Miniprotein binders against q56419. Designs and how they scored, part 190

Target 1, 326 residues: q56419
Amino acid sequence: MEGRTLEEVQEEVFKRHGVLVPKKELEDLAKALEEAGLLLTEKVEARLKEEEEKLKRERPMRLAGLSYPEGEREARAFLEAFRASYPGEGEEARVLLMPHLEPSRVPEVYGAALAALEKTPPPERIYLVGVAHRPLKEKAAALPVPFQTPFGPALPDLPALQALDALLPFELFNTPLAFREEHSLELPLFFLKGRFPEARVLPLLVARRSPELGEALKVVLRDFPGLLVLAVDLSHVGPRFGDTPLTRTLAEEARRRDLGFLERLAEGEPEAALAFLGANPTRIDGVEVVASLLPLLRERKGKVLAHRLDLEAPTLSAVGAGTLVL
Short names: E, the ipSAE of ESMFold2; O, the ipSAE of OpenDDE; V2, 0.75 times the mean of E and O plus 0.25 times the DockQ between their complexes.

## First folded at step 14 (miniprotein)

Design ig8 (at its last look DockQ between E and O 0.01; V2 from the best seeds 0.00; counts 0 for: pae E 18.9 > 1.5, placed apart)
Fold by ESMFold2, look of step 14:
Structure ig8 (fold): chain B 326 residues (1-326), chain A 108 residues (1-108)
Amino acid sequence: as target 1 above (326 residues)
Amino acid sequence: GDLIERLEELAEEVIRYLKEHGEEELAREIEEQIKDIIEALKSGDTESAIEILTELAETIARVLHRLGAPEELVQKVAILFFDVAKALGMSPRQIYEIAKRFARAIER
């Protein structure tokens, strides 16, 4: 217990919560967790420590050969194929909302993002804001190291990252291991680095809504102009997410909520977009990022370029993805 | 079902284009391979369909590029192959390989 006795834990719980948990119950819980295999082994702890030290120098590709090609030539051809999956034209974006769902599941949605990037002047830097799928020590985090891609390393914008850290009431560089497997940054970055090979990146994750992050970013963006990217997915429905198998009714509701959310964002009304979702019954995962970044989204009008609610046939579940330019 | 209908329609368009440009032997070979994919889709034999699709995608892309085919036709081929790949449950690695082969086939 990290230098605490069970009695000490019991006393702290009582002082904080007004509940006296018998020492026997704490002992039983600790034993059950050990027997269930939830405690870290010394081998796993050593592996995680090694990975954390590596992540303080660089973030390697984890999805090369799985979600996108490893080689640069093949990777450029991959981008071209995805662009071809969207026959429309884009519009210039100062803010781009794009998915982090497996690219092969929603090729035209990623293609729409590429179409928008074609109309967007190359930025000096990209503020890439993903969704943390592992716990963070704080509401948000960054990892100020090169992210490897098939197009070469995406270099961090260290001055802008330092400026952002200075404005926050918590340490921004707080959870390196959360970035190890974080596809919400890696998958969009592949497309962004391929289009803007010289842009530096601020790789940011949001775990829980942080109004402080949005206010700080508003200031940083004035001094360090760049492209803001919200790398988020939309509805998650079906058995994999705790629902019954996907029905026409559930799919229609998910689509309605996805599009209603995107349309209100496109009208420059991010608070209305959040209010429209209420308790978020279809589990749109863009909510925490949008709620953090309200100051950057207000009164900025734009266009929804693409949307798909993509079926996961084996699980009878679906995930929504969209492309929005502001 | 609907995917098979789309595959049949595209096959007819590609085969017609190839015949109009003097590639009658290749058109016959492609027609046979498309029939094999359709049968694999109907039977649920995804492994056979994936293998055939991989080779076919590269072949069609290379020939259409060599013949200077309209971009609209090349786009239809690419779109359908991605839809078929999704329906077959191809892994990211498999999708990467078919996209790589397609891209290499149309590289100038």
Scores: ipSAE 0.000, ipTM 0.104, lowest interface PAE 18.9, mean pLDDT 85
Fold by OpenDDE base, look of step 14:
Structure ig8 (fold): chain B 326 residues (1-326), chain A 108 residues (1-108)
Amino acid sequence: as target 1 above (326 residues)
Amino acid sequence: GDLIERLEELAEEVIRYLKEHGEEELAREIEEQIKDIIEALKSGDTESAIEILTELAETIARVLHRLGAPEELVQKVAILFFDVAKALGMSPRQIYEIAKRFARAIER
């Protein structure tokens, strides 16, 4: 009914169904829908407020028992199996780019991340930068609360978070509801917490490129050293993303873009990596994160450890995932 | 009102911990400093309040580190401190320096 008169709706129903609905019945229906809509809105708002209040204390697991085991023993076995799926050895990471895709889709890519973490001295802090799949009030956000994991809570580094907030031109602690179901943090955090149980975490989301974030983090990382983790996926191609079904040509293009992006990052040329993507026609997920973190990625040489373009057969679509150490 | 309440909460947490660990003299000093901050705030002397608070942050961070205070306590004290610092309109640099002090308190 949005923007239409009751008379126009009556005429449309008559044209489509051959039934003349009395105006009074349409009025009653409109009123009932409005009342129902208001009630739904109030209930939704009340629930969202309750969830927001809960997020002041902790971020509960949302994907436990779905994407990873809830129990600690089973979760440890899960980590071991994922590590086993990557036959190579890792390298020490100061910056780790890893996926946030459903782990079962790209086990060897997560395995490569675990391999890198094995060669990485336990950090005091993990700067975990994910992708906001929901709108943020600001370009970036943080949630300064414990994140639940099967290995116990990942505790925030409040001093480091506050230091970062102090250097940003906007309030870092915004949009707590965006973190509630954000898998780009939860999935990587499982692996990170499992490997580094004592590390504090700075859970960060990027919705839009923020050069300010990269400059602020560059200062913060000097005084508050830690591991920087970019939790990003790569190409998204196929019908789910507005393309034709996956073809050899489309898959080759996605791989070319993914690898070309990662290789330029591995060479310490993040601007060249972004330029290489141009309009990003294969929809690399991590573009806004990389664009925000340019000061931290410049001149850092590294290695691509793994890459996969994973087919989602039911939708004939594919998502790219990679692991890069710098 | 909210700022004073946060200062009192901060005081209670720190003073309780210090008394439990035999640091009664330091607990009294901190209590006095918090009173001075509150008085400065009541008088509208925000600059003096910020100065005392900054010194207090360093003192608290140092003693909590020396005593091996639990990380949870240090984090709780830090958040209360930052709430107060923000409410006082402390500069980014001042907040940043306080954050460095509390970070050292957590380092083992």
Scores: ipSAE 0.654, ipTM 0.858, lowest interface PAE 0.7, mean pLDDT 91
ESMFold2 (binder alone), look of step 14: mean pLDDT 81; pTM 0.779

Design ig9 (at its last look DockQ between E and O 0.83; V2 from the best seeds 0.73)
Fold by OpenDDE base, look of step 14:
Structure ig9 (fold): chain B 326 residues (1-326), chain A 108 residues (1-108)
Amino acid sequence: as target 1 above (326 residues)
Amino acid sequence: GDLIERLEEIAEEVIRYLKEHGEEELAREIEEQIKDIIEALKSGDTESAIEILTELAETIARVLHRLGAPEELVQKVAILLFDVAKALGMSPRQIYEIAKRFARAIER
């Protein structure tokens, strides 16, 4: 659609696929794509530019009132309920692996994360490494602005972010629009900010494995100590992800992959964890994050606190989530 | 032009805050250091500019922290300082050192 008329698109689709798509359907698709910000119309470009300018100041909540309460009082009650959903005790974390899945799907997994945070001394800063579900200009990115939460803004650690940028062979502060709707940061940050209101945050996204990121962070963490949080999901199986409907066999394989991955991480063997997955046939989300952070995960022993493979019944698909402390 | 404007913005924000809190001597010292950076830049002495900026960044951080400055002000000043550092063409090591000193100065 880059400068093409709907008629030209219709003709191209017909030529390529032998299907005449009605003009109305193309119009509806174009409108939907425009609304989704996938069409670079002047209007969309202007809106994206405006949003990018806003992201220079702050990252607003996108999931408040949807995934978590907007009000602070209600948000605190939400945290307590999630903590209550995990019957166990946590352990002190230097590295926390936790999910970024919709919290209501895996409450006890988030509860396990909260349990770990209860045993963790308040860090000065939190390195929050999420998964980029949108393309990044570079392998990784950061957004050096306040992230809004019901508990007040999560303030960036600008010195530590700048130190990290200085050690990377690419510009860390890239693709601000990728952060706008990125739930892999927003959801974990709710729990983290709620527990550690005074901690500064380094909101990081990984799109592709970056060994440079892990090496740089290893240096930065020495001079700028803090809690490292990997906000990653595990297996993604079923029709939504290109598989057959969830079966016992598929679920067992997903669990085997998830637990085998987490257990090897808990043993301080991140390379073995990656090798165990091979081609990653169950699509563990956190692979690129773990592959980027190998220097920080090596030889660290820990514990798997929780795991769940959550069924999305309408799509007969499932997503794995886990909580690991190192 | 942009570099000088950022330095002037740092000066305005920091000096204003210091004067409001009765730190007139320190405000004058910071003003002088910023002037020295600008003069070094105008003369092409980038090395001197980097040295002064490095010390200034730490001083500003320490003073703002000591006075209990709002985090918003500290962040604004940090952004401006690192923008200036980048614009000066500071090496990764030099930027890292400023970041390290700044962070230590505001450590709780």
Scores: ipSAE 0.742, ipTM 0.892, lowest interface PAE 0.6, mean pLDDT 91
Fold by ESMFold2, look of step 14:
Structure ig9 (fold): chain B 326 residues (1-326), chain A 108 residues (1-108)
Amino acid sequence: as target 1 above (326 residues)
Amino acid sequence: GDLIERLEEIAEEVIRYLKEHGEEELAREIEEQIKDIIEALKSGDTESAIEILTELAETIARVLHRLGAPEELVQKVAILLFDVAKALGMSPRQIYEIAKRFARAIER
């Protein structure tokens, strides 16, 4: 009934059903729906306030039993199975790009990340930079609380987070609810915490590119050394994402875009990687994170360890995932 | 009031831990520094309170690290220290310096 008069609604009901509903009855129905909507709004607001209060103390697991096992023993076996899915050797990483796509869809890509972590000395802390799937009040955000995992809580690096916040022109701790369901942190964190149980974490989200974040992180990383992780996915193509159905030609283009992007990053040329994508026609998920972190990626050479463009047959769509060490 | 309560909570947590581990002299030194911060606040001498807090944060971090304090205690103390720093209106440079000194002391 949006934008319609009651008379227009009345006429349409008569045309469709042969019944003339009195204007009074339509007014009563509209009032009842409005009142029900008000009560729903109040209930939703109360629920959101409850969730926000909980997030001020900890971020609970949301995907245990869905994307990974809840029990520690089973979770550790799960990690080892993923490592086994990648037959290659890793390389030591100061920067790791890894996916946040459902792990069962790209097991060898997560396996490659684990192979890289095998070669990486345990860091004091991990800068985990994901992609905000919910709006943030600012370009970026952090949540300075423990994130629960099957391996125990991943503790926040409070000094490093405060140092980062101090250097930004906006408050870093700005949108707790955005973290409630954010799988771009939870899924990579499972693998990182399982491999580096003593490392503290800076759980960071990027909604929109922030040059300020990259400059601040460059300073913070010098004084608070650690592992930088870009938890991002690559191309998103097909009808689910606004394209025609996935064809071999579209899939090949998505793969070329993904690999060209990763290869330019591996050459220490993040600006060239972004320029290669132009308007980002295959919707590579990592663009805003890379654009934010340019000062940390420049002149840092490395290697692409794995890539998969994973098919979603029911939607005739695909999502790319990759593993890059720098 | 609330700021002084937070400072007193830091004192209780750290001093209790130190006394339980036979560090009575160190507990006294930390208690004295917290008293000095509280007195500076009562006199409106924010600059002195900030200076003492900066040294105190590093001292507490070094002591907790040396004694192998549980990470839970370290986290609780860090939260309280940064809450105090915020309430004092410390500049970005001052907050960054406390964070850096705390982190280096608790790690190394």
Scores: ipSAE 0.658, ipTM 0.871, lowest interface PAE 1.5, mean pLDDT 90
ESMFold2 (binder alone), look of step 14: mean pLDDT 80; pTM 0.762

Design ih1
Fold by ESMFold2-Fast, scan of step 14:
Structure ih1 (fold): chain B 326 residues (1-326), chain A 108 residues (1-108)
Amino acid sequence: as target 1 above (326 residues)
Amino acid sequence: GDLIERLEELAEEVIRYLKEHGEEELAREIEEQIKDIIEALKSGDTESAIEILTELAETIARVLHRLGAPELLVQKVAILIFDVAKALGMSPRQIYEIAKRFARAIER
């Protein structure tokens, strides 16, 4: 009923249909609708509970056949094509910032990430930090189950996840359903699993700034060394993101903001990178991830390997993507 | 209770694998340690149970890694160990210690 009174319902029916419905009939209808709504809510609740239980066992592919091929052979060819799209050599990464934007839109940026992974010794584990696109019960969350990929399941690093959980002031495994459909983990994971098939993973989502996550991760990384991956996109500009239509000037401003942000991270100055964004004319979804991981990014120098501002012509909007090694 | 059932499940998984791979003496040793945990719990000596579990977790991890156990079995055993640790009411520091020792034992 959306908070309407019985009298308001009577008035609306009269206005629409010219009929005064007796109060008892409206009461009976409201009761039947509330009972039907309760049954629908119970049905939805039961389905969500079932899906949550499935996620306790594994996280299935959602974007296979859409953003990447389902078959292992086709997936391997696809990954190698992305590597080939980047003409440069990579750099060894201890920390890798890469996008989670649809890969086909920025192939050279993903190619740069692959080049960096080729120069990086195979890690025991990958700390994969993405951005929550659905609400979390806490500031951050993880899902400690195998994530299916065309290259086989990416297995969770259960000891490292439990160690991280033990150091946090909140329950890390707090929102399994948020992982059911999450491209900020699934898309980077496709590339990471293709390059490091034996690495275990810590799939982490950040919904809002969590300094306690960064502090805990600094401790955990000391005892559980691995590759830290920030799977974040950069500027979001244009009507699709609540801004004015993209112009040449706005695109140049977005590129400048993206590169200024990445360059300051590359100098080991993440606070300066955040400050550079200033009053924010564009949305950068990586801000909350970077702000959470400050202790891991300070005084760590590196290099920007690639940057692209990808235009969505139909919407006159654009999304920035970059590859940074630290 | 649930805790003892999880310990029994842990014992069954590990002992079955060890016996299937000719490690009968090691299976006996691990079975005895799990029995010691259960007896400590029944006597209300949770601190002894925690100490034995911490050492046993590393031993199991090391043995499974040495024998080249399937990763899915290592995953299942880790889940059981951490479920038992939490059911025992282990502190964050104690859980961290088990995690560190287990991870080091299965390092590639």
Scores: ipSAE 0.811, ipTM 0.931, lowest interface PAE 1.0, mean pLDDT 90

Design ih10
Fold by ESMFold2-Fast, scan of step 14:
Structure ih10 (fold): chain B 326 residues (1-326), chain A 108 residues (1-108)
Amino acid sequence: as target 1 above (326 residues)
Amino acid sequence: GDLIERLEELAEEVIRYLKEHGEEELAREIEEQIKDIIEALKSGDTESAIEILTELAETIARVLHRLGAPEELVQYVAILIFDVAKALGMSPRQIYEIAKRFARAIER
């Protein structure tokens, strides 16, 4: 009904069904629908405010019992099984790129990340940068509360978060609700907390490229040293992502695109990595994260430890995942 | 009102923990510093209040870390300190400085 006159509605009903509905009945119906819509809006707004207030205290687990075990003992065994899926010994990371898709789909890629973390001395804090899957009020956001995990709460680095907020031209703690259901933080955090239980965390989401975030983080990382983690997935191909069904040729093109991107990052050339993607539309969800963090990635050489293009057979679609240490 | 209430809450939390752990003299020193902040604010001397808060924040962080205070308490104290700092109208540079001093004091 929205955007139509009652006279137009009355005429359309008559033309389709041969029934003339009195205007008074249409007016009463329109009023009832408007009143019902207002009540639904009020209920939704009240519920969202309640959830937002809860998020001021803690961020609960959403994927426990689904993507990883709820119990600490079972979670530890699960993490060790992922490490065992990767035969290599890893390398020390100052910057780690790891995926955030369902871990069971790419166990060797998460295993490679765990191998790198084994070679990395325990950091005082982890800068965990994920991809916003819901709109943010600003280009980036953070949530300064404990994030629950099976290994206990991952505590926020409140001083480092406040320092970062102070350097930004926008409010960092701007969209708490975006963190309620955010697997790009929750899934990597499970592995990071399991490996570094004492490390405090800066949980950051990027929605759009923010050069000011990268510049601020460069300053903050100097005064508040820690491990930088980019939690990003690579190619998204197939009908589930608006493309044609996956073929062998398209899959090989996606693998070449993923590896070309990662290899250029490993050479310390993040601008070249972004340019290499070249295709419109870009099908790598981490592009806005990399574009935001350019000052932290330039001239930092490293190694690609693992890559996989995971096939989702029912939809003839695939998602790329990789582990890169810098 | 809220600012003074947050300062009183900060005092209560820290002093309670210190007294429970036999640090009666430190509890009295921190209580006096918080009173000094409140008196500076009542006299309109916000600049002195900011200076005292900056040093106090580092002192509280250092003492709690030395005593092995529960991380939950350290987290809550940090929340109160940054709430007070923002309510005082501290500049981004001043907030950055307090954050840096606090972080270094609680470093593992």
Scores: ipSAE 0.855, ipTM 0.942, lowest interface PAE 0.7, mean pLDDT 90

Design ih100
Fold by ESMFold2-Fast, scan of step 14:
Structure ih100 (fold): chain B 326 residues (1-326), chain A 118 residues (1-118)
Amino acid sequence: as target 1 above (326 residues)
Amino acid sequence: GDLIERLEELAEEVIRYLKEHGEEELAREIEEQIKDIIEALKSGDTESAIEILTELAETIARVLHRLGAPEELVQKVAILIFDVAKALGMSPRQIYEIAKRFARAIEQGYDPEEVLRE
């Protein structure tokens, strides 16, 4: 039992209750608990299989009523308030880098993304690349089903997803359960669907760098043109992420690393952006996505529209967020 | 097997929609092409089945575009076509080609002016 022998359990019960439980009864109890564990495992497996089957039909909203409003009218007003939080004018994007952390934490950064989307002609499809927060069976995955939003379902671009799958050395549709709770797709999708209600989506997750994904996407984007969206957060610093408590010096270092990374991407130099970070000491989670998508980011010049380092007072930690158009 | 059931499901969805929109002759042609795929499969002629499916996928997409078919039907038809394509063991290149042709036909349809110029 968590490193305790049956004899130690027997001694503990005797000391506390003055009862000597025969070893055979403890063995029978251990077996019964193991059998109960097997029954619980069977129930858990059955529930996971049922959830997986449901995900083959649609992906329901998980953050409605929490991170954004459930009703369409309220959702529209919410989106407009985020746009209003950014005083600047956007620029047309062929590639958009935007955050996926809680929108209320960095409203001006999401507002900058909305400003860019206002200047961008409606795409037929959006390649939405997020970061996996749950294990994937492969380096990347996609889920080819409608994603529910307050603005109606964001429909998958099935032909483009199948074309992408065909070019990859692994099965693209490999981990449906990883999409059940995935804010790196759900939160950016809320904003993208609000702006481009007719666009189909390729919802993609990257767990670790996949150069083969970037190479395949370069081919697919030529035949299936669309807007490429990198939904990534920047520096993650402080005790919540394994660092020492946040100081002004650490916060300033995080800001410098975030901006240096984004500015090099804006110059069309994604390899230089990765090299600038080195070992990624502030844990920019966009690194794996950028490293996967190098062929799509090279020689594309653009502009950093916004950057913020969001400070979490309770944990003395921070997460960086930015909006970049290419 | 499942492959034949997927083809029958594809036939049912498309033919019902076409008949409801006055395309009785095209419904007959599509039904016949799906029957040809099933017969090719039963005779072990997978190569012919692949060729017919590739042509059929583009034809269905063009017609659904022309008739302004609801997105729900387009999504279901695409799922069935790619399920069939994968069950047939189509190569990555063949799957890519069918995907490209289907998307082009659904999104662009046929431009009568372009046809006249060619």
Scores: ipSAE 0.781, ipTM 0.881, lowest interface PAE 1.2, mean pLDDT 88

Design ih101
Fold by ESMFold2-Fast, scan of step 14:
Structure ih101 (fold): chain B 326 residues (1-326), chain A 107 residues (1-107)
Amino acid sequence: as target 1 above (326 residues)
Amino acid sequence: GDLIERLEELAEEVIRYLKEHGEEELAREIEEQIKDIIEALKSGDTESAIEILTELAETIARVLHRLGAPEELVQKVAILIFDVAKALGMSPRQIYEIAKRFARELG
């Protein structure tokens, strides 16, 4: 007898409010609440299905007017301002690691990514790998529709996406709703589309380690060459992320952790990069992406172009961001 | 039902574009290949349907690339081809092969 009986509810109401509610009225209320609960569930399910149907046609902008300008002219000036914030030259990239943190917080890091893209021959397609911020039905997912940007729609590379799907032991197009509000794809895509307006895109999300994704991508990249972009943030430290308030010492440790991770990736040693993080890989956003893409990162040497630990002073918290070319 | 409707939609889109660009003979050839796929399906010959679709996908990609077809049409045609391939029950290897050939012809 785990549940509250109607008699127990009646007795509690009487003791608390001095009112004796007839049992039939409580029964009628319970039935009305059950019916309302069923109707609410059906309404939620109907809305989710409607949103899924919309996502079969296109992925609209969610952060336009918030993280980047809506208009093409303003968006272009915004992108050029970010490039100007980085005084260095880029390096040619076959693999680019860049952040998905709010761009205005780390302009020089996005500027470094733009510098690398400037030195990179225009790719036919971009494999854009982000981090799922909503649950996926599988370890990874993709959405094969145009993604709207201020520079026009970023078109999906349908043949390459279908080739990838064919090699995976799970359905690649498994969770459309996870893409509705996904800044780890939208923010890097803004910069990538601005620099490579003709490139098609494979928008990919990783929720959990998927070695099979990395193995499949290695095969697909040989037949469908393109730029591989890992859109990942680095250390998350401070109370906002369930940690102690940021101190100078903790900030220095986070910077060392980020740079040690990136430098090991730059040496073509992704397993060493993961091991360097030790028992605390959850403090770095990109761990599951790097662990999934090991076959694509091994023995590929490169250079760290930029790194910043961005302080969120009101919360005494910080997020690391970096640009790595491989 | 759905599979034949998708094949007919594919035929309408490609044939319309080809006729609008003076490719009457090629439009007729593609129409005949799609009819052959539909007849193979009606007779239960899925293997022949798969073979014809594979050749057709490559041919369509080559022609659309040669004529400089709008990207919107290329995207729609690709969607229809892969929808048809999956509805035919093509294996992962066969789908991968179509994808590779289609992309190669698109340049």
Scores: ipSAE 0.746, ipTM 0.899, lowest interface PAE 1.3, mean pLDDT 89

Design ih102
Fold by ESMFold2-Fast, scan of step 14:
Structure ih102 (fold): chain B 326 residues (1-326), chain A 107 residues (1-107)
Amino acid sequence: as target 1 above (326 residues)
Amino acid sequence: GDLIERLEELAEEVIRYLKEHGEEELAREIEEQIKDIIEALKSGDTESAIEILTELAETIARVLHRLGAPEELVQKVAILIFDVAKALGMSPRQIYEIAKRFARAVG
């Protein structure tokens, strides 16, 4: 009934069914629908409050049995299979860029990340920076609770998280509900926890460019050393992402954009990497993460271990994924 | 008045664990320091309360690490310490210092 008068509704019902509904009945129906809407809003708000309270204690697995096995033994075999999909030996990572899309779509890329982790000494903590797929109250957020995995809970580094919060001009723990269903943290964490079971984690989400986050993290990493992980996907192309249908030439362009971006990061030139992408930063969801973490990425040379543009034929769309060690 | 309750909860958790591990003298010392924080707060001496909490946080972390305390207890103690620090109105610099000292002590 939005944008329609009660008289227009009454006339339409009469034309369709030959019945004249009194205006009072339509008013009563409108009030009942409005009341139902208010009750639904109250129920939704109550449900969100309940979920928020649960997230103060722990973050449950959401993708177990879907994207990775729920049981520890099966999860271990799954990691071994992904590692085996990559023929290289990897390299030690101070900073690791890895994907967060469905692992089965790009097994060699996750295998490359596992190869890098095999060459990396066990860190005391992992700074896991993902991309917010839901709105945040601030530019970035964290959730300081255990994240469940098939390998046991990934425990938060509470002192390091509190140190980070103290340096930021906004509340770090500002949007717990954004973490309820967040694959950009859950999927990389599955692999990281499997390789480094003793490491504590700082689960961080970036929604918009936060130079203050990068500056604060530069300070915190000096006093709380650890492995920095950027969990980001690369090019998003095709109709599924509001773009034109994928063609061979557009796919080739996307591959060149992904590799040009990663190669410039590997040279320790993150500003050049951002500039290379040109006019549309939204084509790569990692742009806001990289732009936030500039102080941590400058002058760190490394290597691109793997890259793939995963083609989704039914939607004529594709998502790029890569593994970069710095 | 939940600040005093948080301090009492911190005391209960730490003192119980220390007594269960034969550290009766250290349990008494930590109990006394927490009482000193509460007394400073009741007298309006927030500055002394902050100084005592900062030293106490590092001491608790070091002792729990030495005794091989369960990670669940270490996590709970850390939560209580930072809740108390924030309720005391500690500055960002002071909170950062507690965090750094606690992490170094836990190892």
Scores: ipSAE 0.783, ipTM 0.916, lowest interface PAE 1.1, mean pLDDT 88

